# VHH binders against q93235, part 20

Target 1, 248 residues: q93235
Amino acid sequence: IFMKTLDPKVPRFYGKGTIIGVNPGVGYQPWLKERPDSTLIKYNLRDQKSYKAYLEQMKTYLTKYDSNATETRECGAGDSNDDLEKNPDALPCRFDLSVFDKGCSEKSDFGYKSGKPCVIISLNRLIGWRPTDYQENSVPEEVKDRYKAGSIAINCRGATNVDQEHIGKVTYMPSNGIDGRYYPYVFTKGYQQPIAMVKFDTIPRNKLVIVECRAYALNIEHDISSRLGMVYFEVMVEDKPVEEKKEL
Key: E = the ipSAE of ESMFold2; O = the ipSAE of OpenDDE; V2 = 0.75 times the mean of E and O plus 0.25 times the DockQ between their complexes.

## First folded at step 10 (VHH; framework vhh_5c3l_4)

Design c53 (at its last look DockQ between E and O 0.61; V2 from the best seeds 0.00; counts 0 for: grease 25 > 24.2)
Fold by ESMFold2, look of step 10:
Structure c53 (fold): chain B 248 residues (1-248), chain A 123 residues (1-123)
Amino acid sequence: as target 1 above (248 residues)
Amino acid sequence: QVQLQESGGGLVQPGGSLRLSCAASGFTFSSHAMSWVRQAPGKGLEVVSDISSSGDSTTYADSVKGRFTISRDNAKNTLYLQMNSLKPEDTAVYYCAKLEQEYGSYWYSFDSRGPGTQVTVSS
């Protein structure tokens, strides 16, 4: 029986203005289409077939970032999507997957073959939302060492004390999280939704670990009961012998 | 291939009424929550109202609550906004917007909008 969160697949209307336009929600990949009611990422390190579906889901999700010079532009240090509301002909910033090349790309099977699985973290698309910076002295402790103004930091921890003891080393890609240059979203043609990845470098074998990841900007509210600003999933990397099957 | 086409905008005096319509095609309309979004001159986009896929749940911005009514007819693939007691500050381009539940999330995302219809409230 797969674990469920308290609020699976429930659309929500929030806020004093409108529900959808108030606070970002957090999503993750891989979430298997063939098991839509499960947030469990489970595979056997010794059985390549056991993680193939996760690889295919990651590949399929990432196809939206294929290069398109006619619908996106390169954004440098001073560039962003800030002017899209005022300039309907402007091209959105291109999101470059090369930031994931150190262990969270297709050539490394997104970390699955080495027992260091990568998970994509994303925010839902709100109209006109953009991150608001923490003041330097008010950055939350868990992201202080990685926080950069203009970004959305990501932090993942074990959901319980036991999970926190087991989660091990976590690598964030990019280390600062999601760059703010890709905001706002305003229905722009060719828009490339920004993402980050989290790699679980030292997650234990044959143990279920419940993971909580949170997104951090001054204007992202966290509420455990409604899951605002956070997401839960479970990881179990097995390392067990594979039986040779007998058939006819 | 999502198509959204707004209509029913125009010029009206303060205190007047307008009814906006949005014809939808290229997707299963009855499976999607919908929204009206407006942009006043020199302002950013404001979400005016949302409606669930069934039509049973609605929300409104504080600035329009009690004056505007969102509705839908799933048999006709049409979204509506009834606007009563119109004020000059309601002057804007009004957009019909499609919501989707982003895969890998429990949350709605905005997906697409139509070209909009102009509403002008002036003496």
Scores: ipSAE 0.573, ipTM 0.806, lowest interface PAE 1.6, mean pLDDT 86
Fold by OpenDDE, look of step 10:
Structure c53 (fold): chain B 248 residues (1-248), chain A 123 residues (1-123)
Amino acid sequence: as target 1 above (248 residues)
Amino acid sequence: QVQLQESGGGLVQPGGSLRLSCAASGFTFSSHAMSWVRQAPGKGLEVVSDISSSGDSTTYADSVKGRFTISRDNAKNTLYLQMNSLKPEDTAVYYCAKLEQEYGSYWYSFDSRGPGTQVTVSS
């Protein structure tokens, strides 16, 4: 694994054995373009201007699902993108954004206004990759209560003991994580990358919390040093009076 | 619009050689890592080889190590795959693929591919 730290145009992490790797990486949103080197999500509850950029980033990211919706098909619970590998004319499954309507939609300002910010979790697009299910008795304990075969479970915790004490209640949307029916990834015009959202329901005010989110499938390796299968970011929800900039 | 077009495929005898080319346009070729992927009959897509934007780093699937060489000419916006000592199991449609860094991600993703070129290794 090669980490390139100096070129902002080059990914920091490389996979094992290949540039892109065979093990998924985890990404998150919002990631502000104006602060590409910052993994901090910080805003003031009392200042709408402070979280506007995050909202815009979330909206922008989700616009892609509308942009190619006409090149997708509606998929029920029993449907999947499996046929995409076999049938070049098959349309990919349309991603259902309604799963985020309970507090993580645009209508709710993705939870930012209410002090319950939502974060998008995604995996990088590996060609032909799909999650492998755990055996029932081999599901990791931290996701055992939410795990569903065919899905990629997500679990977020505080990076340190202190962070774990502060992170509070976390809600996952959907509870089972990223729906596996949207896998495998194949090169098709209408492919929609599946995502999940994590909602921080009781994150403390005026405290920095370092968050580690991991993705869980049998074929997802977790490695802290290489950051495989996980992502780190920081969240700070402030609740402070807005300082009036004295117009000098 | 991103365009990738593979060429150089064909029918060869076992032990033979082919050189695939991929003409790229519609993006800054020199700024993107590239990959060759293939799909054999009845099998899924497999990454064969990848190359960094500058060409200073290359990787190969174990099955092709020592036989295949990936290279690029950034001035010509062209990706190459030299295939030597071809085997029947190398029979597949070969695609050149553009890798992209998703904004907000530290990882590459596959972004686009060409229509592919057929490589058939048969006696």
Scores: ipSAE 0.722, ipTM 0.855, lowest interface PAE 0.6, mean pLDDT 91
ESMFold2 (binder alone), look of step 10: mean pLDDT 83; pTM 0.841

Design c54 (at its last look DockQ between E and O 0.32; V2 from the best seeds 0.00; counts 0 for: pae E 3.5 > 2, grease 24.4 > 24.2)
Fold by OpenDDE, look of step 10:
Structure c54 (fold): chain B 248 residues (1-248), chain A 123 residues (1-123)
Amino acid sequence: as target 1 above (248 residues)
Amino acid sequence: QVQLQESGGGLVQPGGSLRLSCAASGSTFSSHAMSWVRQAPGKGLEVVSDISSSGDSTTYADSVKGRFTISRDNAKNTLYLQMNSLKPEDTAVYYCAKLEQEYGSYWYSFDSRGPGTQVTVSS
């Protein structure tokens, strides 16, 4: 585990054996630019200003799908980016953001206003990588009810027992996780990185919850020490009166 | 956007050597980790070697360890791959690739590559 903390420009985590690695890492949004060292998502339900930065970050992140949309193609059921490896002229599949319309879209303030914040889950782009399906009898229990072959299942839980008690109901969009049709990653201008969103439906107020999200495919290793295949962040939804800062 | 251009490929005998170069355009070369990847006929893309932005860290695929050396000259905006003791199995198109860190991610991702240079090892 080459944790080179020496260069602030270098990612914190490296893959096993290579800088980029052969196993996916998991990332999440929103990640605020003004707080690059913080993995805490904290805001007050009663204070719109408190979650504005998160909304802007989410919007900014999702803008990339619009920016290169003209360099993509519509993909239906059964289509995939497999053709990209065979046909250099093939266009990558356009990612469908409508899958997030039920509470995790911009129209819903990504759930923040309602106290049901949404978080984007993504995998780093490994060239040629695609998810390998579990056998039906080998699907991990924690994702068995939602797992679909061809997808990368996502499961988020409290990091500790206490967190697990507090995390509440979690909704995954789509339920099956990250759609595998957008794999493999290839070097093309129009490539759109597939994502999933996790919605915290019943997260408690005024409590810090440490969340662990894992991605599931046969070829995704989970390692806590290297953080492969998983990501940690904290969520705190406050419900408190907004204290008027008396300008002394 | 940083443009990458590989050179130095060719036909060599088994046991021979080649030195690949990758010229990067732009001023941000020194801030990016870089990688050599290759694609053999009928096979997928394989990471051969990667190097940190400063050049202080390097990694190699097991198949090339001890034979290949990745290096960079940031002043010249150039990435190198010294390939020694070449084998027929090393026959592939070799690509120079730029790595990037997505904002908010602790991980590198592949960003761009050059058009590639053909390396053929044959008797």
Scores: ipSAE 0.700, ipTM 0.851, lowest interface PAE 0.6, mean pLDDT 91
Fold by ESMFold2, look of step 10:
Structure c54 (fold): chain B 248 residues (1-248), chain A 123 residues (1-123)
Amino acid sequence: as target 1 above (248 residues)
Amino acid sequence: QVQLQESGGGLVQPGGSLRLSCAASGSTFSSHAMSWVRQAPGKGLEVVSDISSSGDSTTYADSVKGRFTISRDNAKNTLYLQMNSLKPEDTAVYYCAKLEQEYGSYWYSFDSRGPGTQVTVSS
């Protein structure tokens, strides 16, 4: 079936040898622009000010999903953005944030106030790219229980053995990962980049955990040296008195 | 919001030359990598060339190497594409595109583009 990916009638977008590339990269939020070289998410459960910047970054990032009927359309099963490639006036599919209402929404401070922080996972925008399905017997073990054809599964693990022991229970929202109906991306007003969130339910207090998250589709290559198909960040949830230097 | 406007397209014979310009409005032009992207009739978008925000690094599609030169003038907020030795296969609408580095990633995403300028290479 892989031979069908070479069909010359299907448009292909070329980015090889350019700074955009041809294989999806993975990004995450919250990323603080005030510390652009840092991938650390660190806060103190007892100090709401310590995570306020992460909440503001999450809220700001998610404003692009403040949908209205004039820029997007509802998409059901079997719908996709395929029409956008031939009709630039067609409306892109609306991404529904309600899938995150169970612990990864603004109402719950994206899990930060409960010590179960949520992290957004996204793919860079490649024009015309869409996920290709694994065959049933070739789904990687890390995602086989959650994998759904047409989707991009997400898996996060500790980067070292000790990080893997510490990372604890991880909840994926949606469980199947990023839904493929929002592909392909084209230059269209109102496009809503599909995302998933990862919630760290049992991350330990006062310990740094290095996290590696990977995106899974047959046409996503993983390469550690070029960081294809993966992203790294660090999480440290502290539980310390708010005035550490004062006697308490 | 940055507005991008391409110009300099037209009809040219094979072997001829054109220079495309892209005027950008807004203060952020010099902080962004830029791209020329084209769409031939009935075909998908093709990345033609990229240039870093400083202008120090450029890349080209194999189909245009040695014939096309991308450049920018950050003082004038203008992107250029010099197109030499034009072929019928170069017939397309050419778009100026702003690039954005994905936060927490090592790769760039397409962000926005102008309305395009038509280039037609025909005898």
Scores: ipSAE 0.328, ipTM 0.636, lowest interface PAE 3.5, mean pLDDT 83
ESMFold2 (binder alone), look of step 10: mean pLDDT 78; pTM 0.778

Design c55 (at its last look DockQ between E and O 0.32; V2 from the best seeds 0.00; counts 0 for: pae E 7.0 > 2, grease 25.1 > 24.2)
Fold by OpenDDE, look of step 10:
Structure c55 (fold): chain B 248 residues (1-248), chain A 123 residues (1-123)
Amino acid sequence: as target 1 above (248 residues)
Amino acid sequence: QVQLQESGGGLVQPGGSLRLSCAASGFTFSSHAMHWVRQAPGKGLEVVSDISSSGDSTYYADSVKGRFTISRDNAKNTLYLQMNSLKPEDTAVYYCAKLEQEYGSYWYSFDSRGPGTQVTVSS
């Protein structure tokens, strides 16, 4: 899905309230700056050069967590960034990247080399926003098994029926989605934006798969027309002989 | 370096008026939507109003609609908030805030704010 309408230089108007809205936008990585008009993640398993840009983008994106780490604090499971709103001297929680070590870290080339590419899912930073939990009986069926109160569940599926047949097994890291302890967003130097990763474990070769990823919290609206609470991108993992560039 | 500096706050009686200003520097002001956010004691940050880069679109929180007016002077790199009919519940630190495109993302996020200016509405 060519997001032609997404001029990176133009703020999105969701039409509901503020310019960027009150509903979080869902973003994904890798997004290549050199191809701003493309939402396609395409590479050849047999050609390391073909996925190098994606790896670099992932690494670059994750560098931000190292750059301001000294301005963060270690947070346990019971901690949160709630104190940031009340205490100007409070340090934000440090994001734990180790949650991605099982196949979605730099060490594993974020799964690209093995043909199991990982994608980062994030929400844009809305001031004061935090996820609202579903009631136990109101959790959407598609995330019910993985949902944890205090988190934002992520679910990715094929955009069409055909895509759904092709998308294969998907792993979420962490399984519960984006950890809510890192909310709310506040203006602080050390704030680390929480993310989750989605790993495509059995995505077919040489087929284009359109992926729809949705974020789930009670206060996240889903709307296909406005793309609220969701993001689309395409994945194509090729397995083809590398064509020798005929040096003209 | 992005710099935002709010001014114009103070103590006023209910029903009074204040005009806040925000001086911006370190970025192309005219190309960015700008926001006023506020934080009341014991409460979280909330968006009060925003204005598009050109000024052709504005937003107001329900609580301030009809009372507050956001405007901007791009030639002066200044954002304004005219606050009329002030209420005690408007008591807060008011911040000028800027959106920024997230690196490597299609989405805009809140990124920078000034130190804030105190607005106190009390009899």
Scores: ipSAE 0.610, ipTM 0.821, lowest interface PAE 0.7, mean pLDDT 91
Fold by ESMFold2, look of step 10:
Structure c55 (fold): chain B 248 residues (1-248), chain A 123 residues (1-123)
Amino acid sequence: as target 1 above (248 residues)
Amino acid sequence: QVQLQESGGGLVQPGGSLRLSCAASGFTFSSHAMHWVRQAPGKGLEVVSDISSSGDSTYYADSVKGRFTISRDNAKNTLYLQMNSLKPEDTAVYYCAKLEQEYGSYWYSFDSRGPGTQVTVSS
């Protein structure tokens, strides 16, 4: 029995950028199943109970990467999933979570305890889709310093000018974003969806910040009205005294 | 075991019409959104259309919008694709596909598909 976060009877966004289309959608975690209509990440730094649900959602989501060598293979920089479409015996590339050990792992509570919350960024799985590279002179300004050919760059900004003033320093893991070696996606038992994380290092306390994150490859279109190539969520990190228990 | 079987493909001239069917069994059809996906010769897969479990919501790729109509009959466990004004570019193997809502993910996942039915549009 699996818990559902959305009604499986209705696609969330339909159109060109839907979960099955020609343009990948962008998703994020943690997305709480207890509040499936909410995109708000809100907690109090001084109250561990206020962020426990986010930690559990992150851990549950990441369990799919606990595979050993049986269903995946080790892949280096020149490897890819290209052979999976034509070779039923080929193993998909293993995704290594160690890239997140610098503050976006379970041992650091994914940054929540320190007020530097990490958010997973992913692309929905389109069978056969793979990223195509920008030409050197056409790389968008917001990702030029971090862009690497063969990758899907991630950039997050405040949704409004006020949010942009407040969002603070953002660390991208990996800096280049999502490696293209995990593409194309095919339906195979061991497939491991590649992800990136963003860490909000200096997000202000007690202020709501609306965040927009975009994925960048030549064949990823962006459209604000249909949410093509982007995702929105809100972050509010509070720093308020916790109500004390009564003395006996 | 989930079973999906496409039918209704064939050879047609440009401007012609075809109606594809997909017979479903091994799961509660009325509880699942369904997709039509195609693969042109030597090309990757393209999502053509989808439909919610109730039939109230649909999606069409821009390349087929206005020409194709997806529908379902939950009493007969059957998915349909009415294809009108067919073009040579529509030549492909067409697959019926079942979606699952991916737990903990922002988006639905692609789960299962049938063996496909060939559609060829040529003069």
Scores: ipSAE 0.016, ipTM 0.370, lowest interface PAE 7.0, mean pLDDT 81
ESMFold2 (binder alone), look of step 10: mean pLDDT 79; pTM 0.792

## First folded at step 12 (VHH; framework vhh_5c3l_4)

Design c56 (at its last look DockQ between E and O 0.13; V2 from the best seeds 0.00; counts 0 for: pae O 3.1 > 2, placed apart)
Fold by OpenDDE, look of step 12:
Structure c56 (fold): chain B 248 residues (1-248), chain A 123 residues (1-123)
Amino acid sequence: as target 1 above (248 residues)
Amino acid sequence: QVQLQESGGGLVQPGGSLRLSCAASGFTFSSHAMSWVRQAPGKGLEVVSDISSSGDSTTYADSVKGRFTISRDNAKNTLYLQMNSLKPEDTAVYYCAKLEQWEGSYWYSFDSRGPGTQVTVSS
């Protein structure tokens, strides 16, 4: 059963008969509300002021995962949120943010200061949705080396050939993508959508790179026209002297 | 309450033209990107065209590129779709939709769509 989200800013329609259908959309952070028309992540690594807003956005976004122990439960390998569908009083699995500690945590300024920015990847709120695993021999080639059953693999590439030449090395956290233990998605107290992070390790300086990130599961279709199963954003890491604004 | 009302549909022969309109109310029209979507018999909803809030940016499905033109009049709170060189495969109910931003992307809001307007292309 697909339900409407309470947040008017979140896609409301999921399921059969909708444009999205049962296929999830992909989102990213940081996205700055003050620049709503821009999907560009641009900052100067020499200027902390230039990336401060992105850091704040990332921090704010991740705050919701600081759930009280009373609202979530610890889940180990093999656990899932299946019980949430059967028992409304069941506690959702607590999302573990420690998976991002290697360069994509607040302590590391999410990689921005070091010129290796991290981006959060998330799926839409498809209530009741869970990833379907690929068969071992049917895993797409682009994620075959990182794919794990029970997870949603993420792969980011340059949108164009030029972008692909520029994007450089990309690290995924966790490597397998979004952990499926946090599915199915259920709208309940304490539940937060699972996420993964992408780290751009060798993105060039002073060049715009258009990035396409796709999510992979058997039941995720990719459609460029509708942008289902994927998200686009731009990254520009500048390395320039900080120009002193002459107070006119 | 967000309200959308589509109009301008009808029966046309292949190669013909139609102009669809969408009257919007209940929200700041000029602040929202808009979209035309359609649903053909037995098929799901598909995006036809999108337009930015200012109208300075437009996108089209590959199937309608070069034939359809999306536009808007913010002063009149109206969205338009000029459809030229219509084909039988364009037969569908056409809806206008409000786009919302979510996590760096635009998404479609169909809860406030109108009843749609039927476009039939047949010889």
Scores: ipSAE 0.036, ipTM 0.451, lowest interface PAE 3.1, mean pLDDT 86
Fold by ESMFold2, look of step 12:
Structure c56 (fold): chain B 248 residues (1-248), chain A 123 residues (1-123)
Amino acid sequence: as target 1 above (248 residues)
Amino acid sequence: QVQLQESGGGLVQPGGSLRLSCAASGFTFSSHAMSWVRQAPGKGLEVVSDISSSGDSTTYADSVKGRFTISRDNAKNTLYLQMNSLKPEDTAVYYCAKLEQWEGSYWYSFDSRGPGTQVTVSS
């Protein structure tokens, strides 16, 4: 389906039919504010300047997880944000970025310098929504090997048959996706949006790849025409000589 | 820093009217859709109404349709909710909420809200 069928100015796109407790939409980063209508991630491996804006967007986006900026609590086994709806003074669970240290952190330029770019995947914030688990035998095949109860699994594929042949190996961080303990969202002060990242380990050079990523929980419906439960973006990793300015 | 400040709440008899205002600062108000959200005592949050960035599209919860009118004045960075024919069940804290386009998806997402204003409908 073409993006021209969506109208971002219509408020009813806050989930299915209304803003209240309806099916999540999926988003991605880096999404450049200067080009809000573009979903293209394009850069040249041989030109560090060509991916600098993506790195800066990723770094800026991730600053909201600085624990010094907001009051949060450590959440371990059995902890979750379940009580946030009824207790406005409860502290939200802290989201720990260290899960991305294996190739999707600032230390590695989020994979861009090695031609293995990382992309953040997240769900829009619906008030009071929380994931429902699949039963063991009902987990969709695309995520069965990575699915964990209490989580929202992520899967990315090529949007067309050609894109699927080109997308290559995708690494999911964490492998089971977005942890459900950070739900629900209820405007809690200091709320830390849970995220996952996908790393494109073997994406081809000099070819445009259209990517479709979907989020998986029992209560996430997928519909291509309304983009329920999914997001599209394009990746183009070039590897070509950089033309230097000629001095006069 | 985003700042949203509601005002205009108070005590009113059933059948009465109130007009809520929300002063916005710290962001480009005219570029964002806005919403009113309420929380009745002991209950969860309910989305009351939303309005597009231009003001040309609005939606309403069934519980308030025909009684409430959302509007905005982008020159004054102010969001409004006109509440007519008020009922005891409209008693709640009313929040002004900022929406944002969700990260490349063309959906809207809740981002932040103000501290709220109390509306009490009682005889």
Scores: ipSAE 0.416, ipTM 0.730, lowest interface PAE 2.4, mean pLDDT 85
ESMFold2 (binder alone), look of step 12: mean pLDDT 82; pTM 0.823

